# VH-VL binders against p40099: the designs that were tried, part 23

Target 1, 211 residues: p40099
Amino acid sequence: MATKQLLRRQIKRVINALDYDIIAAESHTISQAVRSLIASANSRRVACYMSMDKGEVTTGEIIKNLFQDGQEVFLPRCTHTSESKHFKLREDHHPHLIFHRMSSLKMVRDLKPQGPYQLKEPEPHIEESDILDVVLVPGVAFDIKTGARMGHGAGYYDDFFQRYKILHEGQKPLLVGLCLMEQVASPIPLEKHDYSMDCIVCGDGSIHWFQ
Short names: E, the ipSAE of ESMFold2; O, the ipSAE of OpenDDE; V2, 0.75 times the mean of E and O plus 0.25 times the DockQ between their complexes.

## First folded at step 14 (VH-VL; framework fv_cilgavimab)

Design w2 (at its last look DockQ between E and O 0.78; V2 from the best seeds 0.00; counts 0 for: pae E 2.3 > 2)
Fold by OpenDDE, look of step 14:
Structure w2 (fold): chain C 211 residues (1-211), chain A 127 residues (1-127), chain B 112 residues (1-112)
Amino acid sequence: as target 1 above (211 residues)
Amino acid sequence: EVQLVESGGGLVKPGGSLRLSCAASGFTFSDYWMSWVRQAPGKGLEWVGRIKSDYDGGTTDYAAPVKGRFTISRDDSKNTLYLQMNSLKTEDTAVYYCTTEGDYEDFWSGYYYFDYWGQGTLVTVSS
Amino acid sequence: DIVMTQSPDSLAVSLGERATINCKSSQSVLYSSNNKNYLAWYQQKPGQPPKLLMYWASTRESGVPDRFSGSGSGAEFTLTISSLQAEDVAIYYCQQYYSTPTFGGGTKVEIK
């Protein structure tokens, strides 16, 4: 079996070779499916991510729809326990995610790339999320047979899920993976700290549910 | 042992063109982001531009002074990095170094430090 | 672009004595998400390319002697040679890679 590293490289290579139009088309399909999913679940508080220009499902339309439909929208910011003063999940201080409430679509659009990675992130002073109904989760690869997700390797989302459970007495939001067709892979090895998705929405509009 | 060997430098008139090559060996070239850094005679170091690995999209970035005039490319099958320089100016006169960028396994990386350097090749732009 | 300023421009130090080189950035190169300083130090001897000495401000590159150390955080950094050796005569450069890479002007270290 190939290592996670090799699989990440392979998938990234494929995704990076895709025309943006293909990514946009799949993202649109996913956006429609997500909108229906959220509506059917009567979800009100939705965590999303600010998508990069290439390499993952674009989320601009998703975010727009969330505001139009009256959901509360949250976007992530990368931080560190030494700065945030949040509790540690490890012996040493470590990176983790905080989701902040976006008050409007304009607020989202006004986000500027910053930091060495040029990420569009909410400012630290913005209201943090508490209860979330749904988290839309990015990934490098998804296993539509098992619900397994492969991230970029930093463990930000896995940390967040674990952190969330601790803060909310074992409860977690619905985890929905957004998956381009080219990101479908099987099998994806899981480690102890990895969280599987409750649902994966694919670029062909298919929705896969997991226990 | 990691080796980077630049070639293609020489004398060229303003407005002219020159193509530099960097032959790499001793490591998995295709996995690394590569940069060009130049140094004018008796002066400091200046980043010119870089190219990411194909796994990370193979995209390029350039310093403002050379943007639109210089093009970086790579041929992984030949373990070679290239710098195409067009519309050369006198201020482009420098030793040009090819360099590897450190920590190639960080998928979120913006920019990195330069851990391996070639011996450099001199480009002189003069009328 | 982030501007890097080194001081002094030149430094003469006796053999066995401590050499201190300072580097200042026009803005912080500390990234809060990983708590790392995106700062490197290089050594360049006459007729040679630069050699990496330090990265992440204070991590020594393999093969670099223990007498070399990096310190600082945010926008102020220092390279220290605890006991200057003859082979340490060179120009030293700091470089930030928090954004578009930029180098300091260099510090020439000579034997007094």
Scores: ipSAE 0.168, ipTM 0.719, lowest interface PAE 2.2, mean pLDDT 92
Fold by ESMFold2, look of step 14:
Structure w2 (fold): chain C 211 residues (1-211), chain A 127 residues (1-127), chain B 112 residues (1-112)
Amino acid sequence: as target 1 above (211 residues)
Amino acid sequence: EVQLVESGGGLVKPGGSLRLSCAASGFTFSDYWMSWVRQAPGKGLEWVGRIKSDYDGGTTDYAAPVKGRFTISRDDSKNTLYLQMNSLKTEDTAVYYCTTEGDYEDFWSGYYYFDYWGQGTLVTVSS
Amino acid sequence: DIVMTQSPDSLAVSLGERATINCKSSQSVLYSSNNKNYLAWYQQKPGQPPKLLMYWASTRESGVPDRFSGSGSGAEFTLTISSLQAEDVAIYYCQQYYSTPTFGGGTKVEIK
């Protein structure tokens, strides 16, 4: 939509203008809140993402803390149903995510940038996830009143959540959005296949629950 | 109708400087990533560099032969792309084309093909 | 940098006959995560700027005649003109955008 495109532009402009020290401080605060949340939820199997150089919550500290606290850590790899041979959710082959188990912090730090976007992703042969307790979810914008998330438009996470539910008899992990203060927006309309977050952790350390 | 018109080409001695302009019309200039591509007389095409839209960070990327010598900038209020060329060498002699990059279908920032091209402006670096 | 190699350097084809232009990359330009080949084709007629013909290897740009088609995947690609017309006399370039853009050396198509 034109409205979503304008909001995406506004948020990206603000984020791109932020000093890195501000993003780092908010990301540190978020990492502390996430650590407490993981402990309180008695969660063992946690999916996280490798943050990009800019434009989102950085996840380095979160991943480090997960390993220090004895969690099983899973990181995503972008793929395509024509390559992965995983089932399709649409008529044509399409992009999707696979989460892979990282055995150590060193394994994560040794990941090499690959492909046209120089992403640090697990290799395809590494053990794929099955049951997950928590998924830490990126986005462009989050609605802290409703739990709505606006992604970058490719639908990777929404596809993964739907795929997960199909494979696990309708069960889903706890969906936790990670949100810089500058990524808070309202309203964000939800479409038929959009998944809302169970909670959103913001850059000021606040946690907003929706169920 | 998309229009890209380059100007500022000419004869310059080695070590000199020159600034090229590209006047854009017929589209929302501020939304587009822009590139410069050059072609030495009778030779093939060579990408020079690009600048992203302000919404996508406004950053630049350059080909190795020109990095540190050329600077790409844009003025969205004037719908104009610029190429500042310093420390010019005879190897920089070429027709310089202003281009737009194609639409953005992927999730992340990357490189693209060049869908609209200007007519080019000739830069000759000769003693 | 990804090196793009075109063959032949020059091609003479009779009007109405098929012209085939080959392009090879020094490494694959297929991104398996989106199943796209980061490969474009351009036509440059004498005295004119280049014009986009194809992108994503096989997607024809709007307004390009049906006689132009692109095929191939990974590191080997072809541009085919099914029935050469007089206006198709040009130099044709392939270009990868998997990384920093690079072009092939060009293939000049002439009428025999």
Scores: ipSAE 0.523, ipTM 0.827, lowest interface PAE 2.3, mean pLDDT 90
ESMFold2 (binder alone), look of step 14: mean pLDDT 92; pTM 0.947

Design w3 (at its last look DockQ between E and O 0.77; V2 from the best seeds 0.51)
Fold by OpenDDE, look of step 14:
Structure w3 (fold): chain C 211 residues (1-211), chain A 127 residues (1-127), chain B 112 residues (1-112)
Amino acid sequence: as target 1 above (211 residues)
Amino acid sequence: EVQLVESGGGLVKPGGSLRLSCAASGFTFSDAWMSWVRQAPGKGLEWVGRIKSDYDGGTTDYAAPVKGRFTISRDDSKNTLYLQMNSLKTEDTAVYYCTREGDYEDFWSGYYYFDYWGQGTLVTVSS
Amino acid sequence: DIVMTQSPDSLAVSLGERATINCKSSQSVLYSSNNKNYLAWYQQKPGQPPKLLMYWASTRESGVPDRFSGSGSGAEFTLTISSLQAEDVAIYYCQQYYSTPTFGGGTKVEIK
């Protein structure tokens, strides 16, 4: 078994064993820190994710705050290059993310679970993002020493970041990892296609910046 | 070689209870998502429920007809899957198969196909 | 739940001839994120448990003869036995796992 796979398994086991109240408390702390971070950066266009009933930072409060503060909010949809007709980053058609604009908090709340994984995702016809100032990034684990992020293995976000750079002349948004304290791990091995975070916000309210 | 061996089937009256066991071998049981599938005599197949691995929270899912009456559990130290059946009904009469879900390495997994099956154990609910 | 409908209920085919079994789902079981069809096929011989033949609609399970093939996408699928053999006499089931797993009613394949 690969090192990353083992680490994913270990972290997942720990997170799944956590009380939801702990996750909620940490998520609240993270939400406050993120709100301040976004305000200080004068960020307007913010990509977030719709948290599910899984072992991850909940984003409901974050999303609510974004709308209250007047940010434009974008949520991701999992798709495939064969469907989206977006350019391929690999030889064959492959999965990738598209971020869609949520026009209101109600729109977000009205999202329904769909697909094999019962994800709450925007509809394909919704306006896609162009320029983003900040992407709030989920992960299985984060290295607060290096900024490394370990995803679920599918490479959705890494693909998106690479895709974004190609479309925007090498520029990328601020990548902010949202990290439960139980997701802090070191070291996290990085591969060529992996993107590190510019910032990691942890469940204790700490903010870690990386070059 | 992967092996699944069910046991515990038998005759029970309506309203009664029965506990099935499935002994697994030939693979890392603790990593596997496991399901129960039943087949009434002369009828088709019906998914009963499943249990994920502990790594994935060990959560369970059940078909509507058995929800609230059946409980799936596992003992990884014994490589054993269980199906506790309470408040049994005549329509629960079936051969019950222990099955392994085919792709338990997907961290986002919903449901999967069943790549290995036991021989089944017959449960007859009759007055 | 997604309803699976198989046709025909029974099929008699001569040895060496093609057998075709159809399966229809009440909604698409194609997932856009990975472009995979969440559809499996099983073979069940008398007195035996089901045996996995195909998954992802068209991927043969290890050990399954080449004469078995799966095709289709979305909500319509087909299992084909290109040249029926005596040992292929069985009931065949399709199963979707896009959502709560459900099975087709089965198709009995016999030798004519």
Scores: ipSAE 0.285, ipTM 0.772, lowest interface PAE 1.9, mean pLDDT 93
Fold by ESMFold2, look of step 14:
Structure w3 (fold): chain C 211 residues (1-211), chain A 127 residues (1-127), chain B 112 residues (1-112)
Amino acid sequence: as target 1 above (211 residues)
Amino acid sequence: EVQLVESGGGLVKPGGSLRLSCAASGFTFSDAWMSWVRQAPGKGLEWVGRIKSDYDGGTTDYAAPVKGRFTISRDDSKNTLYLQMNSLKTEDTAVYYCTREGDYEDFWSGYYYFDYWGQGTLVTVSS
Amino acid sequence: DIVMTQSPDSLAVSLGERATINCKSSQSVLYSSNNKNYLAWYQQKPGQPPKLLMYWASTRESGVPDRFSGSGSGAEFTLTISSLQAEDVAIYYCQQYYSTPTFGGGTKVEIK
């Protein structure tokens, strides 16, 4: 089987070669499937990510639909335990993720690119999440047979899920992976602390449930 | 041992074109992000542009003074970096260095420092 | 673009003496989310290309002598040569990579 580094390389090459219109069409299909999933689950508190220009499922429509349908919307901010003062999961200070409540679609659309990577993130003073019903999860690759996810290597989401469980007596939200068809891969090895998805929504609109 | 060797420098009239090459050895060239940095005679250093590895998208970025005039490309089968310079101006006169960008393992694309430099090749734009 | 300003433009230092080179950026180059300063230092000896000395402000490149150290954070940085050697005669440049790379104007170090 391919190493994680080689698989990341392969997937990145395929995605970078795609016409944006293909990514947009798959993302639109995913947004419709996610909207139905959230409605049928009666979910209220939904965490979603801000997609980059390329290389992943775009989330603009998803976020718009969440507000339109009356959901509470939470967006992520990358931080570091030395700055945030949140507890450490390891001996040394380390990066981690905080979700913040967004009060309106306008608030989301007003976010400005910040930092060396020009990320659109909530400001630190904005109310942090507590209970979440659903987290929409990005990744480089997803195994639609097992629910395995390969992230970008920094471990932000796996750290967040572990933190969430510690803070909520072992409970976790529904983890929903968002997957372009070109990001489907098998096998994806799981390491200690890797979290699998509860379901994966693919670019063809299919929803794959696990346990 | 990492080695970068530039070639193709010379004298060119304003408005002319020139193509620089950089032969790389001692590392996996196809994995590397590469840059060009220039130094006008007796002056400081100025970043010109960069090209990412093909699997990171093969995209290029350019400094404002050269955008639209210079094109960076690579041939991984020959371990060679190129700089095509068009519409040359007298202010483009400089030693041009081929450089390798250092590693940063974040999943977002950013800019880096330059861990290896070639000896440089002189480009003189004058008439 | 982030403007990098070095001081002094030139300094003369006796052998074995401490040399201190300052670099200021027009805005912070510290990314608080990873707690890293996006700053590098280079040495350029006469007739040679630049050579990397430091990255992440204070991390010494392999093979660089211990007498070279980097410090500072945010927008103000220093390169220190604790005991100047004859081979340290060079022009020193700082460079930020927080955004589109830019270099300081250089500091020429000479033996007094």
Scores: ipSAE 0.555, ipTM 0.825, lowest interface PAE 1.9, mean pLDDT 91
ESMFold2 (binder alone), look of step 14: mean pLDDT 93; pTM 0.954

Design w4 (at its last look DockQ between E and O 0.82; V2 from the best seeds 0.00; counts 0 for: pae E 2.4 > 2)
Fold by OpenDDE, look of step 14:
Structure w4 (fold): chain C 211 residues (1-211), chain A 128 residues (1-128), chain B 112 residues (1-112)
Amino acid sequence: as target 1 above (211 residues)
Amino acid sequence: EVQLVESGGGLVKPGGSLRLSCAASGFTFSDAWMSWVRQAPGKGLEWVGRIKSDYDGGTTDYAAPVKGRFTISRDDSKNTLYLQMNSLKTEDTAVYYCTTEGDYEDFWSSGYYYFDYWGQGTLVTVSS
Amino acid sequence: DIVMTQSPDSLAVSLGERATINCKSSQSVLYSSNNKNYLAWYQQKPGQPPKLLMYWASTRESGVPDRFSGSGSGAEFTLTISSLQAEDVAIYYCQQYYSTPTFGGGTKVEIK
């Protein structure tokens, strides 16, 4: 079994054993830190994710704050190049993310679980993102020494970052990892296609910056 | 070789309780998601419920007809899957199969799977 | 829940001839993120448990003869036995796992 796979199992086991109250508390702390970070950076267009019940930083408060503070909010939808007709990064059609603009907090709240994984995703007809200032990035584990992020294995976000750079002349938004304390790990092996975070916000309120 | 052996079936009166067991061997049981599927005599197949691996939180899901009455659990140290059936009804009469769920790389680890291995089943009869 | 409907209920086919079983789902079981159909086929012989034949609509399980093939996408699927053998007499079930697992009513395949 690959090293990443073992680490994923280990982290998932720990996180799944956590009380929801702990996750909620850390998520609240992270939400406050993120709010300050976005304000200080004068960021306007922010991509977030719709959090699941367990296993990651909850984003409800983050999203609420974004709307309150007047940011434009974008949420991701899982799709496939065969359906979206977006350009391929590989020889064959493959999965990728599209971020859609949420017009209001109500719109976010009205999202319904979709697909075999029951993800709350924007509808395909909703306006897609163009320029983004910040992407709040989920992960299984984060290396606060290097900025490395380990995803769930499908490479959705790495694909998106690469795709974004291609479309925007090599530029990318600020990548901010949201990390529960229990998701802190070191070292995290990186492959050529992996993107590191510019910043990691942890459940204790600490913010780690990387070059 | 993968083996699943169900036990615990029998005759029970309506309102009664029964506990089924499934002994697993030939694979790493602790990594497997497990399901129960039942088949009434002369009828089709009906999913009963499942339990995920401990790595994925060991959470359970149930079909609507059995929710609140049936409980699925596992003992990884014994390679055994359980189905606790309470408040049994006549319509619960069926052969109950223990099954493994297919394994593939799952990004979200929350979906359902096909059933790649089945036990021989154990008959549960609920009758007055 | 997604409702699975199989047709026909019973099928009699001569040895060596083609058997075709249809399965329809009340909604699509194609997932856009991976472009896979969450559909499986099973074979159940008398007195035996079901045996997995096909998953992802068209991928044969190990050990399944080449005469078995699955096709279709979205909400309509077909299991085909290109040349029926005596040992293929059984009830066949389709099953979706796009959401809460549900099975078709089954199709009994017999020799004519």
Scores: ipSAE 0.238, ipTM 0.757, lowest interface PAE 2.1, mean pLDDT 92
Fold by ESMFold2, look of step 14:
Structure w4 (fold): chain C 211 residues (1-211), chain A 128 residues (1-128), chain B 112 residues (1-112)
Amino acid sequence: as target 1 above (211 residues)
Amino acid sequence: EVQLVESGGGLVKPGGSLRLSCAASGFTFSDAWMSWVRQAPGKGLEWVGRIKSDYDGGTTDYAAPVKGRFTISRDDSKNTLYLQMNSLKTEDTAVYYCTTEGDYEDFWSSGYYYFDYWGQGTLVTVSS
Amino acid sequence: DIVMTQSPDSLAVSLGERATINCKSSQSVLYSSNNKNYLAWYQQKPGQPPKLLMYWASTRESGVPDRFSGSGSGAEFTLTISSLQAEDVAIYYCQQYYSTPTFGGGTKVEIK
């Protein structure tokens, strides 16, 4: 817990020292690799995230490409089981993600920052995802040797993957981590219920596959 | 024991400039998000702006009345927070407090927080 | 910005009696995604800086006596002093941090 916090801070310091043009170049390279991966897998239903202005791969180009290529695009909304009425995975009500279908690039671009963290998220009434082929997964750090991912500490994606498996008879979508070169770290310890990636796409365009 | 000591207050004419300092001790300053809060004589409290830790990007946010005129900076090697005030107005007359934001783990590094430690304040008077 | 309104402006309470301070926000400060109320309370004694009493609406800051309690959710909040003591004479402020921080106008608490 303390060790993960220190690693998060170390990586964030490195990312914050990068010029925007470097992050943009790596994000562009990642977007091209992801586009090819999606096409090769004949994936149709793709969950992506709305990138924050720091600490992660930017996703604007990825989302644009998904719509251009005719994919169904799903974006996440942070919520709480007490509000969403989705089942709990722990004793008390807790945070979790819901992915919602975005009908157009315009709908995505019209999302407004909301709440105390100014997140651009789908409205709650929009159709929720069911089957997903690929989930593009953010993180603070990725281990390209093992597929391990360190998230932002709330467990949103790990919770979503567990929920997905419960709802779909143990099946899961392809989990694709998006990783700036500066977010590569080893080792990243896995904890109970941590999900590793099926592959990690790095800022140099490399794709690392795991079992 | 956390201590925050402001200095640099004084009398200044409208349109003038002044730089406040806040000397910090008793905590890891480089990890802290820092804010300035002001209080006009006999009035309530008003948030001025903040600066995040270096680890969280070192970015600043400002209240609308001071945006473009005030600049917050920090020097982690000196454990010192600064407030550069330019184009001062009579409405800027206040006691200026240096504050820390709470230690709660922030899942989102972009939010606003409450103010857990406060300095004694330094008076800035803007008058002709 | 979110406007914070406190009532009453001043309150006189006998030593040992209950004091109740109300705070209303112009919009909800409950973030449904984490189920937290972004509301804090401060005490400011004469000639002193403010001191944090309460955060997340009802969580007491370390060292604050048990007689202080916070309640409410959404847009309406209450600070209660269950048994007022002489040292509690102060101005009390609520503050939201759901967005750009704003404070209530203050409530002055006096004995007698």
Scores: ipSAE 0.495, ipTM 0.800, lowest interface PAE 2.4, mean pLDDT 90
ESMFold2 (binder alone), look of step 14: mean pLDDT 92; pTM 0.947

